# Designs tried in a protein design chat: VH-VL binders against q9nrl2r1430to1533. Part 100

Target 1, 104 residues: q9nrl2r1430to1533
Amino acid sequence: GGVHELSAFEQLVVELVRHDDSWPFLKLVSKIQVPDYYDIIKKPIALNIIREKVNKCEYKLASEFIDDIELMFSNCFEYNPRNTSEAKAGTRLQAFFHIQAQKL

## First folded at step 7 (VH-VL)

Design j135 (framework fv_nezutatug)
Fold by ESMFold2-Fast, scan of step 7:
Structure j135 (fold): chain C 104 residues (1-104), chain A 122 residues (1-122), chain B 107 residues (1-107)
Amino acid sequence: as target 1 above (104 residues)
Amino acid sequence: QVQLQESGPGLVKPSQTLSLTCTVSGGSIDSGYSWHWIRQHPGKGLEWIGSIYYSGRTDYNPSLKSLVTISADTSKNQFSLKLSSVTAADTAVYYCARGPYHTEWPYYFDYWGQGTTVTVSS
Amino acid sequence: DIQMTQSPSSVSASVGDRVTITCKASQSISSWVAWYQQKPGKAPEPLIYAASSLQSGVPSRFSGSGSGTDFTLTISSLQPEDFATYYCQQANSFPLTFGQGTKLEIK
């Protein structure tokens, strides 16, 4: 999209990064700490990668940006059982995202 | 501000189990960070023993794997080390330390306890 | 296991000197090196992570460099509080391993 869409994507990513529940999503999952992650998750993504794509103007449509954020949450729920701290953080952050995404 | 403090016996007899506890204040161990035990033998460098994550996952140094158990008690904000079948070679200063979030590469340990001296002697 | 070897094992220097400590990994570890300072009777304190990134609160006279297998810690103008033992640590693979330490002593 346009300059105002890029500003909206950047603002939303900044709000996600600042959220208390962003910690599982800030950077890609460590292959040292979680060796089987990349055997299960075939399209890894994290907020730092999404923010870089926003800054490089790689999102042409709001739906592409939303798809990447939803992929991030989907990966979290696929790898992590629902009773884990990661899944609980993901659930809260996803709800926050859905409210904020109404602005897009 | 995050603080870590080790506690446990200063003297352990050979063949017994060493038990140490790390009490964390100013931050929760149920928070996505990794929590580690590191030791330092007299006059020598540092040796990583193992780690525990808020998920309950543990990683151990392969040289110690069959002898080490690390556990966490989130209600007390503590994590603990048990080292079985100790010998004089286990005499060291034992530190607990905080590592990065489980999703990040473990770059460094940003907070350390003061260390507790353990002597293995009859 | 990845072996970390520091040189020198000890060095004597004067306040105001430029001091360089080196660390060599037995295999490539990219930029995944951290450096720590330890004073007698105290726990290690982080100085540098990811080879060249300064830990918050660490004076700018400390700097790190290197990639692959060879890494250096430099103190550009030594201060009295800098006399300590310095350790490097690799974060490329488990088990995490440390160098043997370099003791920096007053001349």
Scores: ipSAE 0.006, ipTM 0.599, lowest interface PAE 10.3, mean pLDDT 86

Design j136 (framework fv_nezutatug)
Fold by ESMFold2-Fast, scan of step 7:
Structure j136 (fold): chain C 104 residues (1-104), chain A 122 residues (1-122), chain B 107 residues (1-107)
Amino acid sequence: as target 1 above (104 residues)
Amino acid sequence: QVQLQESGPGLVKPSQTLSLTCTVSGGSIDSGYSWHWIRQHPGKGLEWIGSIYYSGRTDYNPSLKSLVTISADTSKNQFSLKLSSVTAADTAVYYCARSPYRVDWTYYMDVWGQGTTVTVSS
Amino acid sequence: DIQMTQSPSSVSASVGDRVTITCKASQSISSWVAWYQQKPGKAPEPLIYAASSLQSGVPSRFSGSGSGTDFTLTISSLQPEDFATYYCQQANSFPLTFGQGTKLEIK
């Protein structure tokens, strides 16, 4: 063979997933565990969904990818009070994302 | 690249409602950002009016009390300001702006519209 | 409301000079200060956020520092395009508030 490089979006999603503060964002919030979540959050999203969209080549522009990541953080901050572990993890992971997104 | 453009009447009579619209291009208002209205009185500094989030949540400057309403129309990619019972003191350049949405309520305006001049006069 | 007070209200300087503008908050705002540059007839442009983080595309001669109540914006070597009015903004609590502005003028 040969070596194939991952897309810039795939690389960034992998870096986010590997981050210590990714735990609130890995999968969609459970309706069973958090029944009021979907009454408050209009557009649920998570890293597993964003990664699937990357793998299916659904992002045509970097801005579309960035918008989905920012939506994920926005949902976290809207639902979770600022003193929660979820909100604190989201704040740190969002800062990391903003640094990495300079590459896009 | 995201761009913001204000539009509305340049002249409003006292006691009427001022209505301004911000049209967003190059990005969606239905994303993880907050969208703001800021004004600048002639020869003065900047005054924050309020903001709206994708969730429909609004935050308003208490000094404007019940006089201000901000709304969003995602189908048109626009958000709007209504300021009721205007007086000559509302004469200003009005800007729309975008900021990241954060849990620590830390905001900075990373994109601004060019501004639209509003004069309140009989 | 948190009051933001800038000092000086105006400063005259020459190209190549080092200029410092100060912003003081009426109560502690951690590091949540942004700085903007505004030229006559134009919208403000972001320079700095979170007290010391430089906005993408802003020249490295601009820097910010401070925490708590006292913040500074420094321009290390003035260029002709830097003559403008500068505003600080606290981002710690609602309502968001701006300083009164510092006008940087040609000496």
Scores: ipSAE 0.013, ipTM 0.681, lowest interface PAE 7.5, mean pLDDT 87

Design j137 (framework fv_nezutatug)
Fold by ESMFold2-Fast, scan of step 7:
Parts: C-alpha cells; structure tokens; sequence
Structure j137 (fold): chain C 104 residues (1-104), chain A 122 residues (1-122), chain B 107 residues (1-107)
C-alpha cells in the first residue's frame, strides 16, 4: 500500500531483471536471429512485457502474474535443450522466483 | 491458491476403459505448466503415466503400449485420462499433478490432487 | 528406462536425529532429481527439486545434494511431523521414474 510504495509484482519483476541469470528473458526472442522459435513457441513472453503489464495494472490476481512468469520459463525449457546456457539460466532464475514468490 | 481434484468411477470392470478427470482451480491449464497423471499401486511405488502441455503436446509412459490417452478441455479447466483394456494390475490410487518445468528433462510436481482410488474387479 | 534405487528401504530414528537417505540413478541424470514426502493416506508433497533447491515453505532442516548418479536427502534434526515415506524422482528423461521409497519410522 500507498502511492510511494512499489507493488509486490513490481518489486519481484525488478529482482528478476537484476538477477545474473535474467539475460535470456529480458526481451522477446528475435525472429531474425532465431527463425524457428515462433514455429515452436505459440505464446511468447518476456520480462519487459510482464513489467509493462504490471505498470498498466493488467494483473488482477497474483495467479495471473505467476502464470505469465511460469509461461516465460516454460517457453525457455520447451525451446532450449537442457544443457544450453539458456536452460541452465532458466533453471536457476525459476528457483529464485519460487523463493521470492512466497511474498505474494 | 492452486488446487487439483480427481473425479471418476471407483470401480471398473476388466477390459473396459478407465476415464478420470482432473479439475484445476486457482490457475489456468492454458498456461506455461504441464499437467500429469501418476498412479500408486498397492504395496508398490509411484508410476508416471503421462503428461499434457499447455500447447496440447502429450507424452506417455511407453510401458502402457498406447493404451493411454490424455486430453485437455481448456474451457472447463480440466484434463483427463483414458486407459483402455484395464486389468487387475491397473488397480491403484490415481493422482493428477502439475509441473512448472515444461522440458523433457526438468519435471517435478509442485501441486498434487488428493488422489482417487480405482479398483479393477468383476 | 532410468532406475532409481533408494537406500535404506526403511530407517528407524528418534526426534532430534540427523537422517540421511540416498538415491542412485542407473545412468547420469545431471542434477535433475526431486524429493517428495508422503504421509499415510495423503498425496506426496515436494521437498527438493534440481537436486538441492528447497521447495517454497519447506523447513530448512531438509537439504538435498548430489549430481550425476548419486543423490542424498538429509534431515538435520528430525521432528515428529517428519515420520513419513520419502521418494526420489529423476527428471532427466522419459519415462519419469521414482525410487522405491524409504520409510522413516519412530524408534
């Protein structure tokens, strides 16, 4: 509460963005650099899109916010083989998210 | 608060098809999760049956030899298991479960239904 | 299929004891193991994922370690509510497989 306090969702997104393992998730995957991504991933999302939704008050329930974050990780693991840098970063960032999400 | 609830008949006759449904509340099945069926035999351990992704992709335990079908109804927020040609060996407690890891190699189950007992008997 | 073998199959312990349960995979599974606790008549509950990551809400007395084929679940100071059956599960490849379970009983 209060106009001078960050929302719980905004605080959590900021923590995720600042994490060392956020690099695969900061923005949408480029179709030019990864042409087959959008043939495989039908619901693309990234932290910049989620942050915009938070700022526009588009999440009415914590479950909606959590679903978008989990979709982001799900897309990572669906596209990227387990031994890639992307999948390893995603695994560590998802674990961090689950700990921080206790605050929601 | 995510909750999963199994429903279906407690008794099935040999050679018939077992049909179970999992109803999900507090979260959407049309999201980034995978949704799984797991069973527990009397006096034995846990056996993974199969999964369905939000994308509609399914994966099945090869030991069930194409006897299993998993489907989703996003309008009802449900996913279902059909196991054909059942025998006494299919007597078990059946659980539905959610996994946040969506890749072939990262699944763990963060929420489980309470389980439903299925007995295969004449 | 990857076989998961737990040891011991049962262990008798007292409140306050350190308890260690091991799990061995028949093939390397990197760090892709989870641990679950199951009480009689209840569904399994997650404790640990990715070998060492503690599930949200799980007490800090639970810890996991290991990589490759050998994995360990440790309870540092056993509490009365910890008497249950514990299962490991590999998440490396399909089909997903579980250990046979370790029953933790009151001494």
Amino acid sequence: as target 1 above (104 residues)
Amino acid sequence: QVQLQESGPGLVKPSQTLSLTCTVSGGSIDSGYSWHWIRQHPGKGLEWIGSIYYSGRTDYNPSLKSLVTISADTSKNQFSLKLSSVTAADTAVYYCARAPYQSDFHYYFDYWGQGTTVTVSS
Amino acid sequence: DIQMTQSPSSVSASVGDRVTITCKASQSISSWVAWYQQKPGKAPEPLIYAASSLQSGVPSRFSGSGSGTDFTLTISSLQPEDFATYYCQQANSFPLTFGQGTKLEIK
Scores: ipSAE 0.000, ipTM 0.567, lowest interface PAE 14.5, mean pLDDT 85

Design j138 (framework fv_nezutatug)
Fold by ESMFold2-Fast, scan of step 7:
Structure j138 (fold): chain C 104 residues (1-104), chain A 122 residues (1-122), chain B 107 residues (1-107)
Amino acid sequence: as target 1 above (104 residues)
Amino acid sequence: QVQLQESGPGLVKPSQTLSLTCTVSGGSIDSGYSWHWIRQHPGKGLEWIGSIYYSGRTDYNPSLKSLVTISADTSKNQFSLKLSSVTAADTAVYYCARGPYDLEYHYGMDVWGQGTTVTVSS
Amino acid sequence: DIQMTQSPSSVSASVGDRVTITCKASQSISSWVAWYQQKPGKAPEPLIYAASSLQSGVPSRFSGSGSGTDFTLTISSLQPEDFATYYCQQANSFPLTFGQGTKLEIK
């Protein structure tokens, strides 16, 4: 078996990306496809942006990393009504994240 | 800090196979990123050659597909380019680079090697 | 293949000037444009990804905008170290393609 020389933040982001419920969060929402998104969401973020910040050592504290991931979920719940597939995926992925974040 | 470094011969004879290796440090080649080869002919712009993913999937520029092979060696944390039947037109600076996580991630190449000069001449 | 066309091919400017470089895709690529700066003898350095997101460590005088087919890189107040060649790149589909480059020269 392979061993990855990844930071704790990188490993957690990779686990989030590979989760079945990550699909709404993989990349930034398209302004062309969802034109009102950026009128409602003032601080857009996605897993690809968070992973880039991890790889460039932009997080000084675990709390800063956690804040960006929580912002991502907060944006999801602000934009998407509770009964949408996006909001349901976000709820499950956030629960998974909270379990994994205990290791940080 | 992830760093990439190209290595290989600086001179290749026409009709031979060009072989270059990219060594990755500070991060794993098996981490889910795509790993790319780009070249730049003297005085010209950038040309994408191809990429490889942690899954072993490769994508090649159609203009080079019959001539190019990209492979990865996760035990050495390296990926490599083989370009067969080279001509003087293959004279260029060759770069390796880290790109998007997969086809669904649409950001650019964020880490580049310094480049290695390859001259195809008799 | 998606063709990326930059304009102008070269531009002459003075320190302190506002400089804009444009990039046009032959078909819609949403926001999936990256911009690079290349100095002679050096590898390209990433400046912008996802059309408007600034790469870490890049000075705030650089900005990107656009969506669909039309994209712009702006340098708000040109500095001596900014004289270089700039490239756009689409990340929407394979093969990945670059613009032909814009050379920014001292006037």
Scores: ipSAE 0.000, ipTM 0.548, lowest interface PAE 15.2, mean pLDDT 84

Design j139 (framework fv_nezutatug)
Fold by ESMFold2-Fast, scan of step 7:
Structure j139 (fold): chain C 104 residues (1-104), chain A 122 residues (1-122), chain B 107 residues (1-107)
Amino acid sequence: as target 1 above (104 residues)
Amino acid sequence: QVQLQESGPGLVKPSQTLSLTCTVSGGSIDSGYSWHWIRQHPGKGLEWIGSIYYSGRTDYNPSLKSLVTISADTSKNQFSLKLSSVTAADTAVYYCARGPYTLDYQYGMDVWGQGTTVTVSS
Amino acid sequence: DIQMTQSPSSVSASVGDRVTITCKASQSISSWVAWYQQKPGKAPEPLIYAASSLQSGVPSRFSGSGSGTDFTLTISSLQPEDFATYYCQQANSFPLTFGQGTKLEIK
């Protein structure tokens, strides 16, 4: 995308990272801590990877950026049962994201 | 929005243990962020004391060695500092702060308490 | 421990001036430096993170740059409310360490 699109993506990623419910999403899940994660989740992603892609101008369309964020939430809900702290954090952060993404 | 508030005695006698508590509101200490204690001596700069993570892991400034203990009470959404064998050199403003979740997210401390003044005097 | 050295320790400047504060790490810290502004009697406020990223709500006249060992905080056009002490902090490794501070005084 353009310079203004990149600024908007960076601002939104920063807002997501600073949200209290971002902790399950800040970096890729550790195989040491969660050995079966990569057996279940085939397209892992996290906010640090998305931010790197924004900084390298890898998103050409807002939809590509949105797709990566939604993949991150989808992975969370696929791996984590609904009653977990991770799933609850994901639900709240996704709702926050949907409100902020209206500006894209 | 997350807010932090320090509480504890304003005056501590030499050789006693200083005990401070940080109360977190608007967010959970059981959230994956790191939670820090920083102090500032009168007219001086900032000194990092230590931190605690939701996992219970603690990191302490080696200069304070075994004198410091940081603990968390998730049921009260609080974390606390104990500094043993205090001297006049421990007179400072003490801050609690929220820091990064992981080493990959090293932004510094983004939320700070207002600070509490501690004087070590007879 | 990683030592953070700020320069200058104190500076007086006029409204409208471009002010530059530098911070040098004793070893490479990549981009993991944060800058804080502290006004008398108040807690430090975050200003810059990851060397060059501006905190939300911070005026655009503030900017950060640098990588490795040498970092700079710039105020492009100094305003009266910018009177404060500024601190850099490395977040690369424990123990976390701060610079000694730069006191900025309005002439």
Scores: ipSAE 0.000, ipTM 0.556, lowest interface PAE 14.3, mean pLDDT 85

Design j140 (framework fv_nezutatug)
Fold by ESMFold2-Fast, scan of step 7:
Structure j140 (fold): chain C 104 residues (1-104), chain A 122 residues (1-122), chain B 107 residues (1-107)
Amino acid sequence: as target 1 above (104 residues)
Amino acid sequence: QVQLQESGPGLVKPSQTLSLTCTVSGGSIDSGYSWHWIRQHPGKGLEWIGSIYYSGRTDYNPSLKSLVTISADTSKNQFSLKLSSVTAADTAVYYCARGPWRSDYSHWFDPWGQGTTVTVSS
Amino acid sequence: DIQMTQSPSSVSASVGDRVTITCKASQSISSWVAWYQQKPGKAPEPLIYAASSLQSGVPSRFSGSGSGTDFTLTISSLQPEDFATYYCQQANSFPLTFGQGTKLEIK
C-alpha cells in the first residue's frame, strides 16, 4: 500500500465507524461483561484495531483489509444469536461494507 | 480478488475415499471466513457438504453420517475434503466456496471455485 | 432440514419481459435467503442475499423480496445474458439447503 490506498482504507473505516450499526464493533468485547466470548471467538478484532492497522500502514493489499473486516463480522455472527440486536446490526453494516468495498 | 481452485482425482472407485483440495489465492483462509464444500449431482440441484473455520471448527451435513472430514492447512492456504466409502451417488461436480462464520445470518457463498467433476465408478 | 421449493421448474421468456421466480421454505426462515445464477459449465454466482440485498456488481434489474416462508426473485427487464438456472438458498439453519432450481429459457 501507498498513500492512495491508505486514504481509501481510512475513509472506509471512518464511514463504518460513523454508521448507526457500528456500535457492536467499535472496540473489543469486554471479558468482564461477556466472560464466555473468548472461549468461543478465537481471533477477536474490532474497528479500533483495524483503524490502528490502517494508520500504521500494515495493510499492503485491499484483500488483507477486507479479510480483517470480514473476520469482525464472522465473529459477530458466530457469537450472537440471529435474533439479537448485535446480529441485526452486523447484517446491515456488513451489507453497507460490501457496497463500499467494491471501490477497493 | 480472492479466487478458489479445486483439485483432485476425476475418478474414484466405490468404497474408496474421495480426497479434494481447495487452494485459495488473494486472501488468507486464516482470516475469519468460513470455507465450504458444495456439490451438484448431474441434472440436480446443489447440496451443502460442510464447512471449516479459522478456529478449526467444522460443521457437516448430517445426511453424510460422519463420512465427511474437512481440514485446513493455513501454511499452504488450502482446505480439503475427505469423503469415505463413496458410492455412485457421490458422482457430482464439487465446488469449494467462501462464506461467513455463521450460516444463519445473511450467509451466502462468494466466491466459488470453478468446480471439479468427480465420477464414482468401478 | 429446511426444504426449499422453487416455482416454476422452468420458464420461457423473451428479452424485455418481467420474470418472477418464487421460493418456498418448509418452515419460517425470516429473511435468510440468498439467490444465485448459474450458467452451463460455470459455478453459481450470487445475486441477492438477506432476501432483498443486491450483491455488488449485479445489475439493478434483479431484485429480491419476501420474508418468512415465501420469497421472490424478479428480473424487471430480461436481457440475453440472463438466460440461466436460478437457485434459492436458506441460511436460517444447518444444514444449508438449496432449491431445486428454475431454468430460464428463451421463448
Scores: ipSAE 0.000, ipTM 0.578, lowest interface PAE 12.9, mean pLDDT 85

Design j141 (framework fv_nezutatug)
Fold by ESMFold2-Fast, scan of step 7:
Structure j141 (fold): chain C 104 residues (1-104), chain A 120 residues (1-120), chain B 107 residues (1-107)
Amino acid sequence: as target 1 above (104 residues)
Amino acid sequence: QVQLQESGPGLVKPSQTLSLTCTVSGGSIDSGYSWHWIRQHPGKGLEWIGSIYYSGRTDYNPSLKSLVTISADTSKNQFSLKLSSVTAADTAVYYCARGPYLGDYYFDYWGQGTTVTVSS
Amino acid sequence: DIQMTQSPSSVSASVGDRVTITCKASQSISSWVAWYQQKPGKAPEPLIYAASSLQSGVPSRFSGSGSGTDFTLTISSLQPEDFATYYCQQANSFPLTFGQGTKLEIK
């Protein structure tokens, strides 16, 4: 636990950020550009927020970290129709996450 | 690690309301997954009843929409099914299940199932 | 509603056989199909999602293929524990619907 787990979370977030399909997930969706997003998505989250939580040691369990990543993907699929570039990027990045999360 | 467990009465009388609860352990129902009820009639295939998401959004099978209500109690980590005006045709094994992705509605964890018989 | 039709409804096979089960959707579902295995008295267990993605922990002898309306589940070399009923499910649109099932029996 502790230092080992937090280092693993940081490394995994960095791998996700560097992935080609991370572009829909890097920052919170802009309310100016997508006005209805926050009417539909009740628990918005993005990789920059998750990384901040990792750096502040807010995840006590690996399951809490995994839940936040999965929330991010679930929000993508709830808002975006399945044939969109966002949904396709989300599907590929989530598959990559599941492979990497086996290390946790 | 994630486990789902159905509970409710094994016998319900015709015209009454069937109430089932799914208790989730090893994960939170308020975590961005979808949570589903599925039933299986004796010796037959699977029928999706409906789902609930953390936002409170529900989706119901149109064939059951006027009869079904799904709700969640995050404080107990449970979600529940109410099926009103039951008949013998509602006799089935009832499963609760988790959908890991909202964009790909398949079920990665299932409860063991609970048998419900509708009989007078 | 999208109807899912499985073929065959039952199949008899021997350990070591290659077994193929097909599933046809009444309209295009892209790649949004999942496959499940169910043993008597047990809940279904996922095998494949998104037509060809193997569920974690599932043996590599299981594979899925297809897109649009025609999908296939293949077991490359049947093992004793594989005798079960198999279901396809479309994940494209509500209501979610399942095939009628294929019972895989010992020859």
Scores: ipSAE 0.000, ipTM 0.584, lowest interface PAE 13.6, mean pLDDT 86

Design j142 (framework fv_nezutatug)
Fold by ESMFold2-Fast, scan of step 7:
Structure j142 (fold): chain C 104 residues (1-104), chain A 120 residues (1-120), chain B 107 residues (1-107)
Amino acid sequence: as target 1 above (104 residues)
Amino acid sequence: QVQLQESGPGLVKPSQTLSLTCTVSGGSIDSGYSWHWIRQHPGKGLEWIGSIYYSGRTDYNPSLKSLVTISADTSKNQFSLKLSSVTAADTAVYYCARGPYYTEGWFDPWGQGTTVTVSS
Amino acid sequence: DIQMTQSPSSVSASVGDRVTITCKASQSISSWVAWYQQKPGKAPEPLIYAASSLQSGVPSRFSGSGSGTDFTLTISSLQPEDFATYYCQQANSFPLTFGQGTKLEIK
């Protein structure tokens, strides 16, 4: 086999995954548990999908990576009312992301 | 620093649509903030009209939901309010304001406010 | 909708006085309350957020406290520039709602 080093994108995704507020974003929303989610959200995404895209070298520009992360937060705020635990977690994690993304 | 400025007609006729625009400087509306419209009737308290998130999601006061549309134009760094079928009861000072980023729940900054009178 | 009931509607006070304004929510809003000061002809300015956190640049004579449904704004030693109308606001759920205001007037 080969040895792969963590890219800047991979390191940032790992930091997001390890953040206390990442729980709504780790995996795609369950269609069984939240039946109307995919009627409302037309471009679903989650950190596991983004990490897979990083590992497959699908992001050619930092802006493409940033766009996918921002889409994830946008979906959160579109679906979840502001006073929910999900929306509050998303707001805090997005702020953390904006600070870290200055490195990109 | 971030600043907000309202603009629109000061006088609107009954049954027409009121259109106001908020221009944001010193920061982008395409960010983690929510952007709000609030009004104040003469000599009375504050009434929240609605909000738009950077994602395009809107929330409206249920008392106004069928009459209100809020939209954003990220290319101009502006967000706008349309209030249809206005009456004299819609006479107020209209403010735009920025909502919280990540720590929950207040308006900072506010625009200076624009006075709208609904009369014939 | 969450109703915010503010009291008193007006209060007359002298410079140097301790002033307390109260705000009651119709249901628990945790710490999702903010306080604003409004002077005639001006937009409201934030004073307190998250029930007790002082906004940057606001004098330390202003403080907020409270839990659940009952909240207070205190001015420990009233100054001439403090004569204004004060509003509480809940940010727990939509629609966002304000108290009806307390006008602080010179005695």
Scores: ipSAE 0.000, ipTM 0.555, lowest interface PAE 15.6, mean pLDDT 85

Design j143 (framework fv_nezutatug)
Fold by ESMFold2-Fast, scan of step 7:
Structure j143 (fold): chain C 104 residues (1-104), chain A 122 residues (1-122), chain B 107 residues (1-107)
Amino acid sequence: as target 1 above (104 residues)
Amino acid sequence: QVQLQESGPGLVKPSQTLSLTCTVSGGSIDSGYSWHWIRQHPGKGLEWIGSIYYSGRTDYNPSLKSLVTISADTSKNQFSLKLSSVTAADTAVYYCARGPYIAEGDWYFDLWGQGTTVTVSS
Amino acid sequence: DIQMTQSPSSVSASVGDRVTITCKASQSISSWVAWYQQKPGKAPEPLIYAASSLQSGVPSRFSGSGSGTDFTLTISSLQPEDFATYYCQQANSFPLTFGQGTKLEIK
C-alpha cells in the first residue's frame, strides 16, 4: 500500500516511454499529417492512451495490457513499410518490451 | 526445433494456377517473423517471390506483378503461394523460408524447407 | 532492382586450400549481404549475415567481409564437405536478389 507505489504496468510503460525508439508510439498518428492511416488501421492506439488506461486501473489482467502493447506494434508494422524509421524503431522497441514483459 | 515443409503438385499445365502450401511445425507463424517463398530455376538461380507477416501484410517481387498471391492460415499454422497463368518459365524448385522480424535491412533466411519440384508442361 | 554479380562462376580447389568468392552489388547496400551454401539436391543453408556475422553452428573457417558494393566470402582451409555452390544475397531492399552462384569443385 502507499500512495507512491507504482504498478508493474506503470513501471513498464514508463520504461517504454523513456526508450530512444518510443518516438513513433508516444501519441496517436495525426489524420491531418497522415490522411490514409485511419483507412488502413481500424484499432489505433499509442503509449499515452495505454498509460491513461493503466492510471485509471482499466487493465484487470496482464494479458489485456500485453494485448494493447502488441496491437500498437502490429499497427506500426501493418502501416509502415519495413524500410522506414518507424518500422526500425518498432522492431527494436518490441524486442525490448518482450524482455521486460517476462517480469509480468 | 522449428521446421518448414512444402507441399503441392509436381506437374502443372500451362495457363493453370500453381498452389503450394508451407506447413510450419515447432513454432507459430503468428510470431512476428516473416515468411517467404523463394524459387530456383534450373538455369537462372534463386528468385525471391514474396513474403507475408503476422499482420497479414504481404510484399511481392514486382517482376511477378498481379500473378502472385501469398496467404496465411494461422489455425493450420500454414502459409500458401498461388501463382496464376503459369508458363514453362515457372518450372523450378519452390522453397518456403523464414526471415526476420520486420526491420530496415538484414533480410536473410535462417530456416528453409526442403523444396518441392514443380514442372510446367503440357 | 539491385543486381548481385558473383565471381568466379566456378572454381576448382583442393582440400586445405584458401578459397575466396566475391560478390558485387550494382548500388550500395551498406553491410546487408548474406551468404548461403547449397549442396546438390538440398536447400540452401545460411552461412553469413550482415556481411561478416557467422551463422550459429557454421564452422569458423568461413568468414565474410566487405561493405558498400564489394563483398567477399573466404574459406580459410577447405574441407571435403565444403564442395558446394555458394550464393550471395542483398538483404537491403525489395525485391531481395541473389547472385548467380559460384560452384566450388574438386580439383
Scores: ipSAE 0.000, ipTM 0.575, lowest interface PAE 14.9, mean pLDDT 86

Design j144 (framework fv_nezutatug)
Fold by ESMFold2-Fast, scan of step 7:
Structure j144 (fold): chain C 104 residues (1-104), chain A 123 residues (1-123), chain B 107 residues (1-107)
Amino acid sequence: as target 1 above (104 residues)
Amino acid sequence: QVQLQESGPGLVKPSQTLSLTCTVSGGSIDSGYSWHWIRQHPGKGLEWIGSIYYSGRTDYNPSLKSLVTISADTSKNQFSLKLSSVTAADTAVYYCARGPYFSSDLWYYMDVWGQGTTVTVSS
Amino acid sequence: DIQMTQSPSSVSASVGDRVTITCKASQSISSWVAWYQQKPGKAPEPLIYAASSLQSGVPSRFSGSGSGTDFTLTISSLQPEDFATYYCQQANSFPLTFGQGTKLEIK
C-alpha cells in the first residue's frame, strides 16, 4: 500500500460512484425505509464507506479493497431478487468494476 | 494473494463420513466471497458439490441430497466438507475454490482454486 | 438442472491455429457462463467469466462470446502451453453445472 495504490483505489471508487448504475450503492440502506434489510444482511457496506476507508488509508492490500467492493455486490444480490432494478444495476456495475479492477 | 489448501484423509472406508478442510490464506472467509467444494471423478468432468457464504448460507447440489454438510470456522479461516455414507462412487479429486461474488440467481464463478486432494473410498 | 454440452469433445490442433470451442445450455442463462482451463494433474484455472470478461492475468489470445444458450471460447493463435482440457460452467442458478470438457490435443 503506497500513495500510488491509494490514488488507484480512489479513482476506481470515483468511477463507480459516477456510473449510471451506482444508485443502489451510494449510501447504506435505510433501516427506516427497508426494515428487514439488516435482518438479512449481516455486513452492510456502501461506496461512501469504502471511499472513506480509502481516504483514511485503511486498505493495506488491493485484495482488501476488492473484498469490500465484492461484499457490497454480494449484499445486493443476497437481498434483491434477480429481476429487481437493484439486482440488474448491481450486475452491470459489478461487470464494469471487474473490467476496471484489471488495472489494479 | 489468496491461496486455498485442501486437507483430509486420502483413504476412507465405505459407509463412513468423508471429512475435508480447506484452509484459506491471504484473505478472510468472513468476506463477501462464496466458498465452494467441487469434485472430479477419475476420467470425468467437474461436479459442483456446494457452497457456503459469509452469512452462513449454504447451497448444495440436490443430487447429493442430505449427504453433504458444509461449514465454516472463521477463527481458523477454514471451511469444511462432510460427506456421509460414502461409497466407491465418491472416489474423486476434491477441490475447494473461491467464488469472487455470490448471487444464487445472477452469477458466480470460481477465481481461486486449491490444488486438489485425492480421496479413495475403499476397504 | 441446466445441462451444459460442449462441442467438440476433443480437437487436435497445431501451434498458431485458431481454436474454437462451443458450449450449449439447455435453457437461457443470459451471459452467465465461465470458462476454465485444466492441465493434467492440476486444478482448473479461470479464463473467462460473464461470457466475455477476461480473468486478470489471462493472455489476450483467449476470448469468449455468446448469450442465451450458445457460447464460444476462442484461442486466436494457439501456443504450446494451451494444450489442456477446457470446461464451461453456467453461473445462472444452482446447482452450478459444468460442460463435459473439450480436450485440446497436439496434432
Scores: ipSAE 0.006, ipTM 0.589, lowest interface PAE 12.2, mean pLDDT 85

